# Ledger of designs, part 47: VH-VL binders against p38822r5to271

Target 1, 267 residues: p38822r5to271
Amino acid sequence: LSIGNEIKDSFKETHKWVQNNLKWLKDIEQFYRERAKLEKDYSERLSRLSAEYFNKKSSTSVPISVGDTPTTTPGSIEAAGVVAWNEILSQTDMISKDHDQLSTDFENHVANQLSGLFTKLDMTLSKINGFNNDMVNKKDNIYHELEKAKKDYDEACSTMEMARNRYTKASNDRNKKKLDEKEMEMNKCKNEYLIKINQANRTKDKYYFQDVPEVLDLLQDVNEAKTLFLNDLWLKAASVENDLGANVSKRLQAANSVVKQNKPSLN
Key: E = the ipSAE of ESMFold2; O = the ipSAE of OpenDDE; V2 = 0.75 times the mean of E and O plus 0.25 times the DockQ between their complexes.

## First folded at step 18 (VH-VL; framework fv_rovalpituzumab)

Design C5 (at its last look DockQ between E and O 0.57; V2 from the best seeds 0.00; counts 0 for: pae E 2.4 > 2)
Fold by OpenDDE, look of step 18:
Structure C5 (fold): chain C 267 residues (1-267), chain A 127 residues (1-127), chain B 107 residues (1-107)
Amino acid sequence: as target 1 above (267 residues)
Amino acid sequence: QVQLVQSGAEVKKPGASVKVSCKASGYTFTYYAMNWVRQAPGQGLEWMGWINTHTGYPTYADDFKGRVTMTTDTSTSTAYMELRSLRSDDTAVYYCARDSWFGGSYKTPNYHAMDVWGQGTLVTVSS
Amino acid sequence: EIVMTQSPATLSVSPGERATLSCKASQSVSSNVVWYQQKPGQAPRLLIYGASTRATGIPARFSGSGSGTEFTLTISSLQSEDFAVYYCQQYNYWPYTFGQGTKLEIK
């Protein structure tokens, strides 16, 4: 009984451990959802800011001091600066969109997948628990039947003994027949009890040496699967963020190219 | 025989709620997840979510989050789907469907397949 | 989300002929595709799972193939009872998404 209890405890503990690990997936999911929200918020704010300054630029005039030689029109110089500024704002707006894309990527490619992973593993865990329960119930049922058989046998023995005591005082053919009947019943119960003992022993052996190890292996499989898929999602998360970095770099390069064309010289 | 029997057709007004039931029989209810799928008239299938019938933990499609609640009663082997704040475009046949994820051998790779379906429940939303 | 695109929208085929239905995923979904059949006024019925495995009780004339982004449901010799709408579904990425369906009608 002590070994059985220890094994039962092992399953319970392992199951709980796996459950806790799955809960951890939810925390990770939440983290990426929060990151997605931050990116979305940043995107929206940046977009609004860009738009604001796009509108403002039309009203902004920079006084340009032109030298005594009217070889260059002040308007041309001002235009070059405005063109550069316009490009910066345009690229900023595009960067805001890139952040929006990252938000979407975090939601679709990371957080949602974590949610799906959790659900799948949770259901798998439920299946395993169900399987374990079935095994336990099967074992318990056999033991209950064994107990019943034992009680029946004990009762038959008691009945036989009482009959012996009663009929030894008056020996006749009728009483002998009654004794024989009681003995037959006792033997029947004995045989049933022996059968149940054998069944119980076989069931016990199967449970502890085959079923329990199998269930524990299944729990381990769930944990391993969690780790593998989680690693993939972490890599995916990094990938989509790297994409943002690449896009941002591209946008800045484009802006820089235009800025470099904004020459300070009037000639 | 394995079967899912759903509640009867419903007519609701916009803004109302509807609760559809799905009674399972012929198998162990808690050993299979339950999906909900709807189909608007003349349209395709739309997955709404599923529920772990053992733990009662539901997962909803994003389009229905906040408006849908999936529950189970293990004592009666019945799954429920409640959709709130109904609008005209919610008019559809709603199906419950058993997920084979819980079925089969533990040694077999898990797969998603809705292998048993209810007969469907028509929900009409009209003013 | 993953977009599953079925083609053609409607397929007209004569009884006894071969029917080929296509399902394309917006990105690779490995072999995690399921096919359903739906007859008018009835609930969908499971046909194929894992892209190529027939469900229990499904006739051998139904077969599924494909991996990655391209999937095909084939009916080798159409029977009268096979005229229905067919849906594919991916379950590689969350949420699981359906194709828009292909109507198989009698020519």
Scores: ipSAE 0.388, ipTM 0.732, lowest interface PAE 1.2, mean pLDDT 89
Fold by ESMFold2, look of step 18:
Structure C5 (fold): chain C 267 residues (1-267), chain A 127 residues (1-127), chain B 107 residues (1-107)
Amino acid sequence: as target 1 above (267 residues)
Amino acid sequence: QVQLVQSGAEVKKPGASVKVSCKASGYTFTYYAMNWVRQAPGQGLEWMGWINTHTGYPTYADDFKGRVTMTTDTSTSTAYMELRSLRSDDTAVYYCARDSWFGGSYKTPNYHAMDVWGQGTLVTVSS
Amino acid sequence: EIVMTQSPATLSVSPGERATLSCKASQSVSSNVVWYQQKPGQAPRLLIYGASTRATGIPARFSGSGSGTEFTLTISSLQSEDFAVYYCQQYNYWPYTFGQGTKLEIK
């Protein structure tokens, strides 16, 4: 019901909102880990496919049993078409390695960095929550001390008034000493109360004009840091995939050059 | 006084597990992440992971993922690291270390360092 | 992950002299490097963070420099208590990685 409590509840809601937005980084990390797994599986399968078809050609020598001394037919004569096919298989295997590299790059340069980003910002957000709690507790403690000082002063005033009434009714040295004692006690409580009023006023000003804006700036800083670093990681993800594309293009260009040497009249 | 006090040395057989404790004092436990770092005899330092002491969310180094569990107990200001399926090359001194933030705004860059270390816990794995 | 390579493995220097320890990252880590000192039987001690900023309570004879891939820890006017193993660490990329250490010993 106080302004301070409304700000406390607003911090809690904003902190939770920022925390939920940070959790999204875990989904993005998972996506790139799954992308890396797909690229590695593709690389392994493509490499095995290339090796399988390469091995089919290597079985061209067949022994011929003629009497006691077997002979082999001459090995197959490579034509321009077979040379082109072998180059296609070789470049396909190199493309499989390009996908293995993309898998490694997604894991190391994107997914792992997303994990680190979440981990660091999540801890930063926890520290901001601690700072906010300390700020609120300091304010609450000072107001609690003010309330206690007021109560003590009110009680000391009541006690002194009773001693004053007794001295008025029976003006003796014993009653005078008691009145003097209670008046000194009341003045001590009054000074403490005035100290706590000044502390509470300074705390109110600091809280609303310095501490609350600082906490909100810190929460905004976390969200801005998340966005800045996430964008950099997305650009890195695009960069490593563009590198794959450039490498694949060069592989195909090399294969095409050999294919163009495969003239129709040679086969 | 800011300090981290770890549990005592352990001798374990291969296949067992070990749980090392790290009790923090002199600071607010949930304001700083806790790293775990190990050092094999005569070797350098190896980062094992860290835990957010406020949320209890751990992040593990890849070499330890699947074998390590990091937890906290905020009521006692204590971090724990459990390493399972021990093998002889897990023989090492295991350290907890507070991850501290230095200077700058939260906008970045933040400077980080392990500014307070526990005394270390020797774990020996032998048959 | 980022490999941090320290050199030399062992450096022999006389007390009162200057020691220069090197740390090289396998790719740029900007200025996100930390230096630790470790004496026998003790935990590491933070010396330098941010490549060049001295931690609280570290004597002025310790200084760090470097950016990108090459980093240097310099200890001027060596004291007897400075003979220890020194580690660099990067925190620019996840995961954090340490160098293998440089042992500084009395010549």
Scores: ipSAE 0.511, ipTM 0.791, lowest interface PAE 2.4, mean pLDDT 86
ESMFold2 (binder alone), look of step 18: mean pLDDT 91; pTM 0.932

## First folded at step 20 (VH-VL; framework fv_rovalpituzumab)

Design D1 (at its last fold request DockQ between E and O 0.78; V2 from the best seeds 0.00; counts 0 for: SAP .512 > .496)
Fold by ESMFold2, look of step 20:
Structure D1 (fold): chain C 267 residues (1-267), chain A 127 residues (1-127), chain B 107 residues (1-107)
Amino acid sequence: as target 1 above (267 residues)
Amino acid sequence: QVQLVQSGAEVKKPGASVKVSCKASGYTFTYYAMNWVRQAPGQGLEWMGWINTHTGYPTYADDFKGRVTMTTDTSTSTAYMELRSLRSDDTAVYYCARDSWFGGYSKTPNYHGMDVWGQGTLVTVSS
Amino acid sequence: EIVMTQSPATLSVSPGERATLSCKASQSVSSNVVWYQQKPGQAPRLLIYGASTRATGIPARFSGSGSGTEFTLTISSLQSEDFAVYYCQQYNYWPYTFGQGTKLEIK
């Protein structure tokens, strides 16, 4: 209804917008927690697969223990193809560990940091809302005091005019003294009213031209902080995933080197 | 005068729950988050979580998720921490502590630590 | 989570002397470190925040320094009331983590 209510509604709309943008951080956090779970499950299943196939070779060779019969000499009982296979299993197990590391990195360096970002900025936003409420309440109190002073002045004016009418009808010392008394009270109320008008005008100017812009700037600062830190966390997420890719590539290159040494004439 | 006053010591059996209260005075309760920190006898400090006292939204440390509930009553300026399914290793002094975090005004955090602490509440869990 | 490692575990120093307490982070925490003092049977007391800024009411003999991974609390002229356990805390990463404490004892 009033100009103050329209500014109150603008704060409310901006606050709601910032609050919704902060809530989005919880969705992004959940995404990376789910990515971490996927990577962990893949790591565990891949590690079990590697172990199962390593044990197939181990169970077959247990009667011909490698501890008492070395397998490294030319003409050994272990074919070059079996050596290559064991290397593939070993590198596969190392790849499973790389995925376990990615799971841990997503949790600790991305999801947990998104949780912290939301938690801290949500509290900051709550305190900004408190500042706005304090400013509005201070302004409203001054307005209320002005209206009371106006009411008091209007009543004193009415009382003085009644005393003036009585003196006009009966011009005696008693009625003159009463008129003078009421005129003095009216002037006291007038001065109080003028003081409150000046206070209200100063408060109104400060509120609309200083306090409201400052609170809206604080809301924008929260959104700017969210954006800057979120961008940093997205870059960190990409970085830890790139590290996985580099490690996996290294594992595969090692396995390929061993496989290329598996010549048909030795099998 | 800024002050946090906690409820008295408690003795509990394993499997029970405990609810510790923390009454704030001398400041605007909803302007500061409230931490809960515990300390087992002869050991260091362990952060349990925090609650936004304005919204009532809690954030729990991973080790306590599923067993802890943090709440507030803004009409009495009181924070509560409830720990369920108590074990003997939950024997500790439990502290509430006001958090001074304020950010989003600048790129660097404006944090002055946990600047006000309650006196602590000893919770003893024994068979 | 970030591990904060304090050393030494126990430090024995005579009154009037200087004490130097160390806190090391497992990765850079910039200058986002807080120091607390805790006397037996009492709640922790805030001493230093931002690695080097004294909290309100903390005597000038307490000073903090450091950035990145290494932080130091220095007490320049030990008083009898300074013999306590001291904790560092980082707030650069979520969640907050505390060091395990350094006990400052009278020699």
Scores: ipSAE 0.715, ipTM 0.888, lowest interface PAE 1.2, mean pLDDT 88
Fold by OpenDDE, fold request of step 21:
Structure D1 (fold): chain C 267 residues (1-267), chain A 127 residues (1-127), chain B 107 residues (1-107)
Amino acid sequence: as target 1 above (267 residues)
Amino acid sequence: QVQLVQSGAEVKKPGASVKVSCKASGYTFTYYAMNWVRQAPGQGLEWMGWINTHTGYPTYADDFKGRVTMTTDTSTSTAYMELRSLRSDDTAVYYCARDSWFGGYSKTPNYHGMDVWGQGTLVTVSS
Amino acid sequence: EIVMTQSPATLSVSPGERATLSCKASQSVSSNVVWYQQKPGQAPRLLIYGASTRATGIPARFSGSGSGTEFTLTISSLQSEDFAVYYCQQYNYWPYTFGQGTKLEIK
């Protein structure tokens, strides 16, 4: 393989690698969308369950004595239990809402951001690929021009040689004139060919030693960006889930505080 | 010159679908993402989504997910936006806008902006 | 989504005077803010990107500043053609979101 082919292959492989890494973002996105769905489903089910039990009627009588010295009655004890139960259900409902929030957070703060990240980087990747193609095309065009110039020069040489042979066979003013003309044309073509050679060499050097490395650096930057932003999103995902945990803990503490007030006997 | 030319005004009934086209010229179509932005009468701008014109991968705003489809035809340098299940509140001028987004993180400065806009397509949804 | 809040809703300024438009983000959007100008019956025009970089062809009298949550568009000396609605937009988070716009009118 020529050095040129190797470099081309390197770009192709690197591009493909970056592309695959970006596709990985889609997989991660899908994961969090599925998690969001699970949280949403759980939230809804839990909410319904809480509502169902909250709406259940209690036949417990709740006599209350109002005065300077409140007296706890047997009915009051039962009421205390009901109060505790209501609090538990209420907090459970709030927990369901917390799960709903997590679902939303996964969607909005993680999955959607992953989607956006993918799109942005994918577009950048596309542009980079375009840039590479443009550079390749420019290089190829110069090579084609070089080939053309070479052909022209070769043809001019051939025609000049024919003219020379004619002059050699018949040395006259006419043939001399033709030879001079063809020699001039040959020299013109030669100069053009030399110019194209120099141009092609410069273009080639620039392409392989400057442009391609630069494009590869761009690809690397895309990949680095992916990593850094992905890390941030992973941290965000963990953060929102930790928030759920904290909220759940808070809700349970609130419920527990009321339960502890549910005394087993009359004071 | 660089320009985006959109399809003409549309009048649709509720529940119908509309497909707006955006023809790009004067630049390499696949080098720029295409955004779709709408503007209800007398209201502000609302981003609907955008599409990678090279890969064809679209991303949509949540509000439009399920109802919108963005596509491109690279051979004609045309972007399309289809909005389904139209409602009265979908009445708006719909714009395609070229996005000059380019960027990674540290080595390449981020470049962004909807720098070229179509003339807009009025979509009226009425009974 | 990120809420972009522009203020004031309407700004009345005389030609030749300085206009200052504000855009506030509900959370930090770094410097990933763009400004657009929209005249009646026309599509928006890009003015500023990256919070502070003028788009091609935009007069020097337009300038953008800010980072994080607070951004400002400044027109140093208002020209007659500058009276329009101005929108800020963030592109730091998905989805892109616009401010509600500031109408710059002639005093």
Scores: ipSAE 0.650, ipTM 0.868, lowest interface PAE 0.8, mean pLDDT 91
ESMFold2 (binder alone), look of step 20: mean pLDDT 90; pTM 0.919
OpenDDE, look of step 20: ipSAE 0.564; ipTM 0.816
ESMFold2, fold request of step 21: ipSAE 0.689, 0.706, 0.646; ipTM 0.875, 0.885, 0.852
ESMFold2 (binder alone), fold request of step 21: mean pLDDT 90, 90, 90; pTM 0.921, 0.926, 0.915
OpenDDE, fold request of step 21: ipSAE 0.320, 0.164; ipTM 0.704, 0.643

Design D2 (at its last read DockQ between E and O 0.73; V2 from the best seeds 0.70)
Fold by ESMFold2, look of step 20:
Structure D2 (fold): chain C 267 residues (1-267), chain A 127 residues (1-127), chain B 107 residues (1-107)
Amino acid sequence: as target 1 above (267 residues)
Amino acid sequence: QVQLVQSGAEVKKPGASVKVSCKASGYTFTYYAMNWVRQAPGQGLEWMGWINTHTGYPTYADDFKGRVTMTTDTSTSTAYMELRSLRSDDTAVYYCARDSWFGGYRKTPNYHGMDVWGQGTLVTVSS
Amino acid sequence: EIVMTQSPATLSVSPGERATLSCKASQSVSSNVVWYQQKPGQAPRLLIYGASTRATGIPARFSGSGSGTEFTLTISSLQSEDFAVYYCQQYNYWPYTFGQGTKLEIK
């Protein structure tokens, strides 16, 4: 009983520990879904900002007066500046799309995969718990049969002692015959009890030396799977964010090239 | 005999809800997750989600989040799928299907597909 | 999510001939593909899992092959009961996704 209770408590504690580690996956999933929402919101707001400034009218001339003669700035200066500004706005809109892609990548390649990992391992853990319950119940049933056989033996012993006491008080042939009858029944119950003891011992050995180690090994496999897949997903998350950084750098290089072509007027 | 028996056909108005039942027999209900898959007339199969029948924890496909609720009753070995705010394009046959998933990820997954299917429940949404 | 594209949409063949059905994944799904058969008015039936392993009770004329992004289901010596719609499904990535189906018709 006492050793069985310690093993039942150990499985329950180990299962709970693994289950709590799996629940942590839901927190990590939530983080990346919220990260995806932030990137989506940023993308939409940046796109709207770019569109707003695309819709504004540009000045085509500005009067400039130096000294006594007013003059207007050549339209070619305003045209070159407008080209550079439009390129900055265009590249800013492309950057907004880069953030939209990061949002999608976090959702599809990280958060959804964490959801799948949890879902599948949670079901595996549930089936391991079911298997553990089945093997404990099977063992307990055999011990229940042993208790029944012991009870039957104890009752047969008590009945035989009653017949022995009667023969001791009145040592006649009828009482001797009864004692012999009850002794035979006691021996039959004893043999059945010994059979159940052997059966229980074999079941105990299988349970502690085969079944329990197998169940604990299955729990360890779940924990190892969680760790390996989670590490891969963290590396994937870093990879998609690095891709964003590379794309943004490329956008800025394109904008810079156009800005550098915006030369002031010379005379 | 291992089988899944679903509730009968339903006719609903747009905006209503429907709850389909799926009763399992011939196996231990809590050892296998339950998928829900639908098929519009003349169309292919669409995965709606899955429920862990032991814990009752559902996982929904993105297209159905907010409109679907999956539950179980382990005492009757029955899974349920409720779809709310019905639209005409929700007209379909709805299947429950037992999932065969078992195993950790360290070794090759022990997956044999959705190996037992219910007979399907036709849900018709019309005004 | 992973798109599974089946071709052809419809395949017309005569009984006794061989049919070859294609399924392409939008990115590698390793060998994590399942094939189902669906006859009119019936639920789908599991045929193949792990890309190439026949489910219990499936006749030997059904075979699957492929890995990565390309998968095929081959039915040698077609029987009259084999004319149905066939679906592939991947389980490498979450969520599960199905192909749109290939209808196998009597010529």
Scores: ipSAE 0.708, ipTM 0.883, lowest interface PAE 1.2, mean pLDDT 88
Fold by OpenDDE, look of step 20:
Structure D2 (fold): chain C 267 residues (1-267), chain A 127 residues (1-127), chain B 107 residues (1-107)
Amino acid sequence: as target 1 above (267 residues)
Amino acid sequence: QVQLVQSGAEVKKPGASVKVSCKASGYTFTYYAMNWVRQAPGQGLEWMGWINTHTGYPTYADDFKGRVTMTTDTSTSTAYMELRSLRSDDTAVYYCARDSWFGGYRKTPNYHGMDVWGQGTLVTVSS
Amino acid sequence: EIVMTQSPATLSVSPGERATLSCKASQSVSSNVVWYQQKPGQAPRLLIYGASTRATGIPARFSGSGSGTEFTLTISSLQSEDFAVYYCQQYNYWPYTFGQGTKLEIK
């Protein structure tokens, strides 16, 4: 009985452990959702900033000559500077969009997938728990039947003994018949009790040596699956962020190419 | 026999809410997740979300987040789907469907399938 | 989200003939694809899960194949009751997504 309880406790503890590990996935999910939010916010702010300075630039005149209406001459040094600045702002705006994309990627390719992973494994875990419950119930049922059979047998024994005592006190045909009847009933209950003992032993053996190990293995598999798929999602998270880096680099290169053309002299 | 029986057709106004029920019978309710799928007239199938009938944890598709609530009553083996802030494009037949999901292992096949469906509930949203 | 693209949109086939329906995923979904059949006015019916496993009660004439991004549902010899709309669904990525459907009609 003690050993049985220990095994049951083992399942409960293991189940709880796995459950806690799955909850960890939710924390990780939240982390990436928060990151996505930051990227989105940054994207929006950067976009507004770039727009602001575009507007500011548009309202600014670069005087090339003395006059009431200074104009910028294409091809001039000043014009080249303005062109470079425009490119920088344009690329900045593009970078803002890249951050927006990262936000989306974190949501769709990482956070949502974590959510999905949690749900799938949670359902699997629920089924495993259900399997365990079924096995426990089956075992408990047979033990209840065994207890009942035992009680019946004990009662039959007592009744038979009473009949025996009556027969001993008064040895007549009536009392003999009653004794025989009670003995028969006792033997019937004994046989039933023996059958239940055997059934209970078989059920117990199956539960502890086959069923419990099996469900524990299933729990282990869930935990392993969690780890494997989580690793994949972490790699994916890194991948999408690397993509941002690559895009940002590309944007900066484009800007730099224009800046390099902004010569300090016309010659 | 295993079956899902849904509540009757609903007519709602824009901005209203609808709650569809799905009663399960013939199987252990908590062993299967419950999906909700809708189908607009003449259109394809759209997955809305599912709920773990054992733990009660729902997961919704992004398009429905904030507007949908999935719940279960284990005592009656009934799943519920509430959709709020209804609009005309929510007009559809809504299905509950039992999910035979088991798995999640990289080295083993994942088994998924909505193997039992309700008869569907038509929700009409009109002014 | 993963886009599942079914082709053709409509397939006309004669009874007794072979029908081949295609489902393509926008990215690899491993073997995590299911097929459903839907007749007019009815709920969908599960046909295939795990890309290639027939659901209980599904006739042997239905078969699924494929992995990664390419999946196929085959009906070896069409029966009159097989004319319906067929949907594929992926469950590899969240959210689950359906194809737009293929209508199988009688030629």
Scores: ipSAE 0.719, ipTM 0.896, lowest interface PAE 0.7, mean pLDDT 92
ESMFold2 (binder alone), look of step 20: mean pLDDT 90; pTM 0.924
ESMFold2, fold request of step 21: ipSAE 0.699, 0.704, 0.677; ipTM 0.877, 0.884, 0.871
ESMFold2 (binder alone), fold request of step 21: mean pLDDT 90, 90, 90; pTM 0.924, 0.926, 0.924
OpenDDE, fold request of step 21: ipSAE 0.699, 0.684, 0.620; ipTM 0.888, 0.882, 0.849
ESMFold2, last read: ipSAE 0.690, 0.664, 0.671; ipTM 0.874, 0.868, 0.870
ESMFold2 (binder alone), last read: mean pLDDT 90, 90, 90; pTM 0.920, 0.923, 0.922
OpenDDE, last read: ipSAE 0.398, 0.678, 0.657; ipTM 0.744, 0.876, 0.867

